# VH-VL binders against q86iv5: the designs that were tried, part 38

Target 1, 237 residues: q86iv5
Amino acid sequence: LDSCSICVDFVGNSLNDLLNIILNSGVIGTCGDLCSAVPGGQIVDTVCDLLCDYVGVDEFIKLISDVDPDPIYICEKISVCKTNDNAAASLDLVQINPQNGTVGGTFTLSIAYTVTNTIATGQLAFNIIDPTGNAFGDAVLLVQQSPEQYTQQFQFQATPSEQESFPNGLYTVQALVCEGSCGSPHPNTYTLANGTTTFTISGADSSSMSGAGSFSGSSQSTQTGAASGSGSGFALF
Below, E stands for the ipSAE of ESMFold2; O stands for the ipSAE of ESMFold2 at other seeds; V2 stands for 0.75 times the mean of E and O plus 0.25 times the DockQ between their complexes.

## First folded at step 13 (VH-VL; framework fv_ciduvectamig_arm2)

Design q3 (at its last look DockQ between E and O 0.04; V2 from the best seeds 0.00; counts 0 for: pae E 12.7 > 2, placed apart)
Fold by ESMFold2 at other seeds, look of step 13:
Structure q3 (fold): chain C 237 residues (1-237), chain A 122 residues (1-122), chain B 110 residues (1-110)
Amino acid sequence: as target 1 above (237 residues)
Amino acid sequence: QVQLQQSGPRLVRPSQTLSLTCAISGDSVSSTSAAWSWIRQSPSRGLEWLGRTYYRSKWYNDYAESVKSRITVNPDTSRNQFTLQLNSVTPEDTALYYCAREGSKWGAFDIWGQGTLVTVSS
Amino acid sequence: QSALTQPASVSGSPGQSITISCTGTSSNVGYYKYVSWYQQHPDKAPKVLLYYVDNRPSGVSSRFSGSKSGNTASLTISGLQAEDQADYHCSSYTRSSTFVFGGGTKLTVL
């Protein structure tokens, strides 16, 4: 619906493809030349053309080719997303259930936070650190989050994979509320609040596997407001 | 007019390194609008892209999965050429080897060398 | 064997149209629009006929045209001529930043 969310979603889904197209092409003189190559169909091409034409193809390429590109920063730099250097929030609750579970089990992370000064474009993010120090996580885009209380839930299954083996032991959950991308070095980025909790996995596991777990199910179940957006992936490490 | 001229030995023993050179005229190996590939052709596999080198603010390489553990493609800016090195060759690597330019033809090889038939045999 | 599937051979009479298919996957032909076609005469290097699905380089006859639908690209040669007798190869750039080729199609002009 809003241009900021559309921009962040497009850049987040298409950044690697845009980089590959830029590196593989000999000459890119127009937004049409660049955007027609992006996979995802006519809607994706149209969003690409609109954003690229808004700033011009040369500037668009420079932003995408940045050494540390990040979708929120790119959309802020082209002025499609707003910033608030005075954004403020607190974390009211970081809770994971069950606190004691098993390999293969489903865990639900519940986060409640209060915004005290509008978050213009930011993230609600979490990072889960296993007993060996390996981490995985996810984030949700926050756009124009007015002062209010909010609740967000995340779920994952502790299914061993190449990225996360889910060894027995104590896990640490870190939650962050940020203006800008959490952890980003770019301007207009602030960690507004952080919190932690822990949980334990017990049961048989395989030490031969490592990797990140999968994320599935509804991420929204809120009383006073809902964080909107997309962000499946590893936001914090 | 861009031309690619290949050189290198036509017979290589098994387990040794296959080395070929492609000399470029009419363009630069460091051109930011081009990429430089090696492609081979055999009756059993047809055309097979092996890898490339190209300059975009720094040097990049991409290699086919089937050979990536054994292949190196290097630019030589002083001689305006690029090379193929394929380690640990077997008779399966016997093929007609081409160098090729990927230029302003998006995702296409618009200039090809003359081809070098390389036999891997004891 | 070949990552992209082409018919082994096709034939046609002078003046007719023929179409050569090139079928890949959603990770190559179906991903980007970087699909190209090459003509190869005996003992010659391939030469590009089409790039970016349907663009012709200067000097390539308008008798050659291309299209793509889903995971399949097509080369059409209209007004078939004797000199069109050659091998034809398709190629695709992949989402993993590599290139793949079809097995080739031998065109016979009857």
Scores: ipSAE 0.302, ipTM 0.660, lowest interface PAE 3.5, mean pLDDT 86
Fold by ESMFold2, look of step 13:
Structure q3 (fold): chain C 237 residues (1-237), chain A 122 residues (1-122), chain B 110 residues (1-110)
Amino acid sequence: as target 1 above (237 residues)
Amino acid sequence: QVQLQQSGPRLVRPSQTLSLTCAISGDSVSSTSAAWSWIRQSPSRGLEWLGRTYYRSKWYNDYAESVKSRITVNPDTSRNQFTLQLNSVTPEDTALYYCAREGSKWGAFDIWGQGTLVTVSS
Amino acid sequence: QSALTQPASVSGSPGQSITISCTGTSSNVGYYKYVSWYQQHPDKAPKVLLYYVDNRPSGVSSRFSGSKSGNTASLTISGLQAEDQADYHCSSYTRSSTFVFGGGTKLTVL
């Protein structure tokens, strides 16, 4: 429970609220004016006040209001998270099980990577691209990852939702390990390694796609497809 | 223009759940410029803020520490209402209960319901 | 997260000025400008008189004014009138994302 992780978590969870407060409030003259309206309880207010007071309310508003706001970048600019422009890593394994599954089934994505020069503040991220080109994903924050081998697992349930129906077909998994936010144009950001794998989803039995087509199947719309992990922010890149 | 109309029982037995409803007219419970609170008043405690719900890209709740373990405040967007549930009530929870709006000016309750006197007794 | 302290009662004669204090802590009144005052007549809901320490909503008389120094906020009523006889409550937002109220002050117009 380090200051960098606390900052990234705060910014990632509060960014939209901060933007709404800035856009809908009158003149914001103090950090107290801004931070007291941020929901989330005492720890959130305290973290907001400390970060805002450190750089000053005007600079804090500018960082939050940036055209492409990025929690890791903001926390690097505040100097709570460190950078390493020479970070280096490789992806050793990108594997998904089962490789052939069904709608509603649970998939486990396993990623192994080797750090060869410290990742100061970065991400392990993935996207899953469905047969129609729609994507979803997640990321985990990496803080001060020294040279070593690492393994992460993510799980998701292929539960149809408004954002992802999980159609039958071939899915592509893209994985990235990055210094900084994966895909971000901001300074001190680097894609260190990438990898891919695939899997398939078919109907309740293996023959239904060939014989019937999937235009009238049952689906339950409850939530967007989710991943299991300790990251913050959405992993689209 | 904005009005808050309260409803719910006025007599509740100890250990029951106190449930009150606040209907909103002239505004939306999901307004991004408002928050919706429950406040109670008794001779021994004066005015006491209990909790709120509000929508800012998602739903949030804040609760007073004194009731945090027993309280739930929920929005109902389909009926344009919000509710108070206070579990495991005791006679100490006897009070006049108000719903209130925190309007576009933060930190002030600019619209109040009519009040509901709730008595908790055997 | 401490309760706000108000005098239990104050009194004044018509035409006088009266001041009601509201004392909190550095985590509420002493930190934020989110201090508000409410007037409450018998059997009626509270009515906001001031917000942000000293701002008046539309329709509130300029006889009502507010100030804050350190951990203490004050409501001043000038030109006291019989209709000002009521209970007065202060409130503050806290750093814990909660609101606290004072105990209330009964104003009697003699």
Scores: ipSAE 0.007, ipTM 0.432, lowest interface PAE 12.7, mean pLDDT 83
ESMFold2 (binder alone), look of step 13: mean pLDDT 93; pTM 0.955

Design q4 (at its last look DockQ between E and O 0.02; V2 from the best seeds 0.00; counts 0 for: pae O 13.4 > 2, placed apart)
Fold by ESMFold2, look of step 13:
Structure q4 (fold): chain C 237 residues (1-237), chain A 122 residues (1-122), chain B 110 residues (1-110)
Amino acid sequence: as target 1 above (237 residues)
Amino acid sequence: QVQLQQSGPRLVRPSQTLSLTCAISGDSVDSTSAAWSWIRQSPSRGLEWLGRTYYRSKWYNDYAESVKSRITVNPDTSRNQFTLQLNSVTPEDTALYYCAREGYKYGAFDIWGQGTLVTVSS
Amino acid sequence: QSALTQPASVSGSPGQSITISCTGTSSKVGYYKYVSWYQQHPDKAPKVLLYYVDNRPSGVSSRFSGSKSGNTASLTISGLQAEDQADYHCSSYTRSSTFVFGGGTKLTVL
């Protein structure tokens, strides 16, 4: 894995703990003093030390303490994630299958997009809005996505839960390709393309609460075989 | 050498406010390398951390959930001390009360006051 | 009861090694490195023995050592001596910016 992805994952998982350590300890003089207290084992401590030593302990603490909790933005300010203010992409396809389904059914969201100028650090994100206005979604981190055509699939099962009951009606899917975190007001952040589709759920559902569907994603390219994005992130906008 | 000296009443009636003071010598209550805690001890409960005050560019407080609605810990920089105020006390608040410093170097309670036994009864 | 569980008592003979455990119950012990141990003789305030799991302040005998594995921290006293007879308390800093203590362990030197 590349340093940008490692940074975004570390910050996303450790930001609150870092702040708590900083406040409890008062003056922190070295990266070792800070990072040795971070939970998560030896690999997490090593990542913390490398990122902290890269910018210096005083700057690292400043970024953790005063920055909006946005892992991509923090990692851009640390300079381990790059930005491209001229990133460009288009959405070729936003398709949900089946377009008419039932509660408990499995839905596959397929997104095809074309990058026309490199996405340095960004997201492919989607949001699904149920008939009552409740939304759920996911995102995949995109790092150094070269100009190329890409496809990504996400799957979920419409199993009712406390968070989403999957009522009958019309659902709206919104997909976004972004430089930076989708929906963020931070500098170097852009919505590059957006697209929508819809689907319906009809038939009886259970009002019993149990777990929501799972998401998994993959990226594929018809032009280069090595490009892919995967993982989960906050996607609601 | 840092020392903590406690003072305050030893008998308090139910529903009143318990107020204790901890005077600091050899250190400053606004030290950015320390935090200042109140901890109590009873025969049935052992040690129980109640809350703290500390300065990190501004003043902060943290309180144990069990007393959060009734407790206030305040610094006094002019007298170099900090206080405990515990409102609406009951006999269950009867305990030996300690003030303590959490030192930067140790991340632990490295200096303790002498203790004040407070009895809450009618 | 206590957010951290310690045995109520432990005993040993002079020269033996003993270990006192501290296990998270309603709070996880040592989520951060801020785990500390205190010795308390009768009618005295607690005195710090170990901080950051296994570090000794100056003046504390090397007979006192600490460790942590998973949700359990341990204090080990080697070469047990009569003056080690006291109460022992563990403490941990939580993700809620609070401290919790164990219920305490009374050590009897036989």
Scores: ipSAE 0.306, ipTM 0.657, lowest interface PAE 3.2, mean pLDDT 86
Fold by ESMFold2 at other seeds, look of step 13:
Structure q4 (fold): chain C 237 residues (1-237), chain A 122 residues (1-122), chain B 110 residues (1-110)
Amino acid sequence: as target 1 above (237 residues)
Amino acid sequence: QVQLQQSGPRLVRPSQTLSLTCAISGDSVDSTSAAWSWIRQSPSRGLEWLGRTYYRSKWYNDYAESVKSRITVNPDTSRNQFTLQLNSVTPEDTALYYCAREGYKYGAFDIWGQGTLVTVSS
Amino acid sequence: QSALTQPASVSGSPGQSITISCTGTSSKVGYYKYVSWYQQHPDKAPKVLLYYVDNRPSGVSSRFSGSKSGNTASLTISGLQAEDQADYHCSSYTRSSTFVFGGGTKLTVL
């Protein structure tokens, strides 16, 4: 992994701990004061110290303490992740299979997109909106994604949970390609393309909730560049 | 079940290189949730952490200041093991040597090898 | 010169509670968040009892507990048993990405 991906993963996983330390501690004068209190082993402590020391503890605290803290934005402001205000992309395909399925079934979302100007640090994100308006989704971090055509697949199983019951009806899938974090109000953030598709579920009991859908991301590039998925932080709209 | 099995010579002459091997079963030396350490124990110094190797996008090493100029810890992914080399040994390096795994979710040595008593004498 | 100071020995009778201290030479706030404790019986490798000051790994008796105040971490053994007779070591992760150990404490169960 590159330093940008490491930064985004660290901030995403440690943001709440860092914020709680900042808000509940009396005096934080050094990066050691802050980073030594973060839970985790040597890698978390090392990454925290390196990032914090790189920009200085006061600037690091300011970025963490933002009203709407954003791991990608934070890593851009500390200059570990690059930005491109001229990034450009289009969505070629947003397709889900099967288009008509059942509760407990597996759905595969396929997204094809073309980058026409490098995405420096951004996201490929999707939302699934159920018939009642409840939404869930995921995102993939895109780092230095060069101009070419890409294909990404995601799978989920429609297993009812307390978070999503998978009621009968029409579902809407919204996909986005962004420079910066999709939906973020921060500078250097752009929605480059969006697209939608739909699918239906039958056989669900809308009053019965016991499980959550899970997401598994995979990516196959048609060029030398590849995108891969892991929980990289995405704010819902 | 994770196990660490140590091997290597038990007698080393002064000025030579001490070399020990730790074979890993039930885990991988390139696991991103672990780090792999060498620790020694003697009556005069107690437990003394010497150094480690670990993989996080690339290989890293950290070494104790007391041995930094003389120590190397190397991974071997093909054999799923890691080694200690300590150069220019003296009788003060006589100790019981352990390899150990550091668990990522907490900064502690949760799995230890059986120990190898290494004597440095002529 | 150890960076962590432990008493050389401590003793107690079965059923009593015993506390072993581990005091650092550094005064930095939060420096000791990675304190761990190890039990070592004669001729055996150390076994982790606690990590991150007071977290207990699976399989470790609830009679072992930990705390920290300022530069001092403490291991408490309640309901002392004959099998608790062993050496006890504290360890801390440093900001130089290294570990240090205390000098060890020999616990004698009378």
Scores: ipSAE 0.006, ipTM 0.417, lowest interface PAE 13.4, mean pLDDT 82
ESMFold2 (binder alone), look of step 13: mean pLDDT 90; pTM 0.938

Design q5 (at its last look DockQ between E and O 0.02; V2 from the best seeds 0.00; counts 0 for: pae O 14.3 > 2, placed apart)
Fold by ESMFold2 at other seeds, look of step 13:
Structure q5 (fold): chain C 237 residues (1-237), chain A 122 residues (1-122), chain B 110 residues (1-110)
Amino acid sequence: as target 1 above (237 residues)
Amino acid sequence: QVQLQQSGPRLVRPSQTLSLTCAISGDSVSSTSAAWSWIRQSPSRGLEWLGRTYYRSKWYNDYAVSVQSRITVNPDTSRNQFTLQLNSVTPEDTALYYCAREGYKYGAFDIWGQGTLVTVSS
Amino acid sequence: QSALTQPASVSGSPGQSITISCTGTSSNVGYYKYVSWYQQHPDKAPKVLLYYVDNRPSGVSSRFSGSKSGNTASLTISGLQAEDQADYHCSSYTRSSTFVFGGGTKLTVL
């Protein structure tokens, strides 16, 4: 596992905890003072200490305390993740199956894309917009993704929850390939390609279930490269 | 080089408190490169992590959800040891109890005590 | 009932390779790479075989190897020997700052 992926995963999982510690603590003098307070125990503490010591505690706190903190951006500012202002890609296919389904059904989103200039640190992301305008989504981190054709699948079950009721109607799927965090205003961030598709939900043949919807992903590459998709994304705007 | 030596009673009655001690040689309980855990083993549940204590600028504890209302793990820096206290025991707490070191950067239990079989019965 | 699922038993003949699986969730095996494996002979404490999925401590035979894909970690023992007959346990660090273990796998060498 590379340093950039470790940094993004750590910051993404610990950002809220770090921010709460920084905002609620009076004086933090060392990386140890900050990192030992982060939930996650010795292993998470070790990653926190390494990243914090790499840039220095004062700079680390400033990056975490940014008004619009962003895990990819933070890891780029720490210099653990690289940027490429000339990254380029295109979307070849955005496909959802089934195109007509029901509440409680399982949907598979397949995305194929081609990188034409290396994506240094970026995302493959999607948003699903329900008939009422409510959106949900996920993303996969892309690190040093060389020129090649790639595919990624995302799977979700349309189980009603407090976050998404899955009403009947037409859903719009938007897919994005980005250098940097998709939708972020930060420097070195670009939307490289986007695409759309639609699907419908009609009728219900199963009981509602309590709980939140979840996502799982798998990555595969045709010919050479691969992108990881298992549970690693960030929500888009 | 590093060794863990356990001590404590082998028989505890229901509703009492189980108390075990783990003495450390070759390392320090306040080492910032380690954490100190209690793990038990029973035929019905196999290995079960109970909790730990460790020092990183201050002392921390983490406990398994299944026992968090009953467990305390404390360091003793003057004797270079750490203790397990498990309150309100029942026969389901009958197990072989181990203390173990979680090595810094390994994320694994690299040194184990000899084990103490604790029976909870009348 | 263990948080991680292992087969209850596995058997193999001397010289064969065997693989023991350890399946968890996205909150443990699928979250971090802090997955470890332990060998336990009868009446002895567990001994660490692998940590961080596939790293071997000093003194552990290169016949032991590990891998992880998604929520499943695997221990492979190549060139099976009689001394490998033991119980094998997997462990994972969780996002809740706890450790969980598998139910254990009894390996029988035929």
Scores: ipSAE 0.006, ipTM 0.424, lowest interface PAE 14.3, mean pLDDT 83
Fold by ESMFold2, look of step 13:
Structure q5 (fold): chain C 237 residues (1-237), chain A 122 residues (1-122), chain B 110 residues (1-110)
Amino acid sequence: as target 1 above (237 residues)
Amino acid sequence: QVQLQQSGPRLVRPSQTLSLTCAISGDSVSSTSAAWSWIRQSPSRGLEWLGRTYYRSKWYNDYAVSVQSRITVNPDTSRNQFTLQLNSVTPEDTALYYCAREGYKYGAFDIWGQGTLVTVSS
Amino acid sequence: QSALTQPASVSGSPGQSITISCTGTSSNVGYYKYVSWYQQHPDKAPKVLLYYVDNRPSGVSSRFSGSKSGNTASLTISGLQAEDQADYHCSSYTRSSTFVFGGGTKLTVL
């Protein structure tokens, strides 16, 4: 794994703990003071120390304490993730199967895209909007994605939960390919391509009761400054 | 030398609000290196952390789940003190109340007030 | 019910070593290293003995040491002395930004 992916993964998984450590009483004068307190074992502490030492503890604390923290943005500001203001891509396919399904059923979202100028650090993201306007989704981190054709698949089971009940009706899928975090207002962030498709859910009386909705398969969660929509850490777009 | 001096009534009627004050000398309630807590002690429950207030670019509060619906901890920067308000008290709130400074890094109470025994009875 | 479990009492003879346990959960003792220990003599406020599992403030004897494994923290007092007879309390910062205390342990020096 490359340093950018390691940084984004670390920041995404440790941001809340870092904030709690910074806010707890005490003087943080070294990266060791901060990083040794982060749970997750020696590997997490080592990654924390390396990133923190690279920019200095004061700058690292400022970046983590930013009003709108964003793992990709943080890792770009500490210079372990690169940016490309000229990144370019197009969406070739946004397809969901089945197009007509049921509550409790499994849906596969297939996204094909072509990169025409390298995506330095960005996302392939999707958002699913239910008939009432509630949204959920996910994103995959893209690092140094060279000009080529790519495909990604995401699977989810339409299991009702407190976050999403999966009512009968028409669902809209929005897919984005971005440089930077999709939907983010931060510098060096661009929506490179977008696309939509739809599907329907019918027969919501299948005796399926409250459960947690989640994503599995080839999908990877990369959180980029939480907020907006009812997605799993998805940025609004 | 940092010192904490407590004041407030020692007898409170059930359903009323318990109010205690902790005056700080030798430090500032707005110190970014400290947090300011209320802790109580009873024979049956031992020590029980109630809540805190502290300044880190803005004011924060954290409260124990057991009292979160009834508690407020407020700083007073002009008087360099912080207060406890505990609403709707019952006899089970009878305890020895301490204020304390969280002044070490990594969350420890290094300076304690003298303690105030508060009795809740009719 | 205290959030952290300590033995109600422990005893030892002068010169011996004793250990007091403090058991919590993965949301407190098992999550951060923010575990602290306090000594309290009768009619006095608690005094911090250890913080961050095993750090001693200035003026605390090196006879006091701490450790943590999983959800359990331990205070060890070596070379037990008469003045060590007191109540001992553990505390942990939690994942939800609160503090919890153990029920306390009365140490009797025989």
Scores: ipSAE 0.080, ipTM 0.567, lowest interface PAE 6.2, mean pLDDT 85
ESMFold2 (binder alone), look of step 13: mean pLDDT 93; pTM 0.956

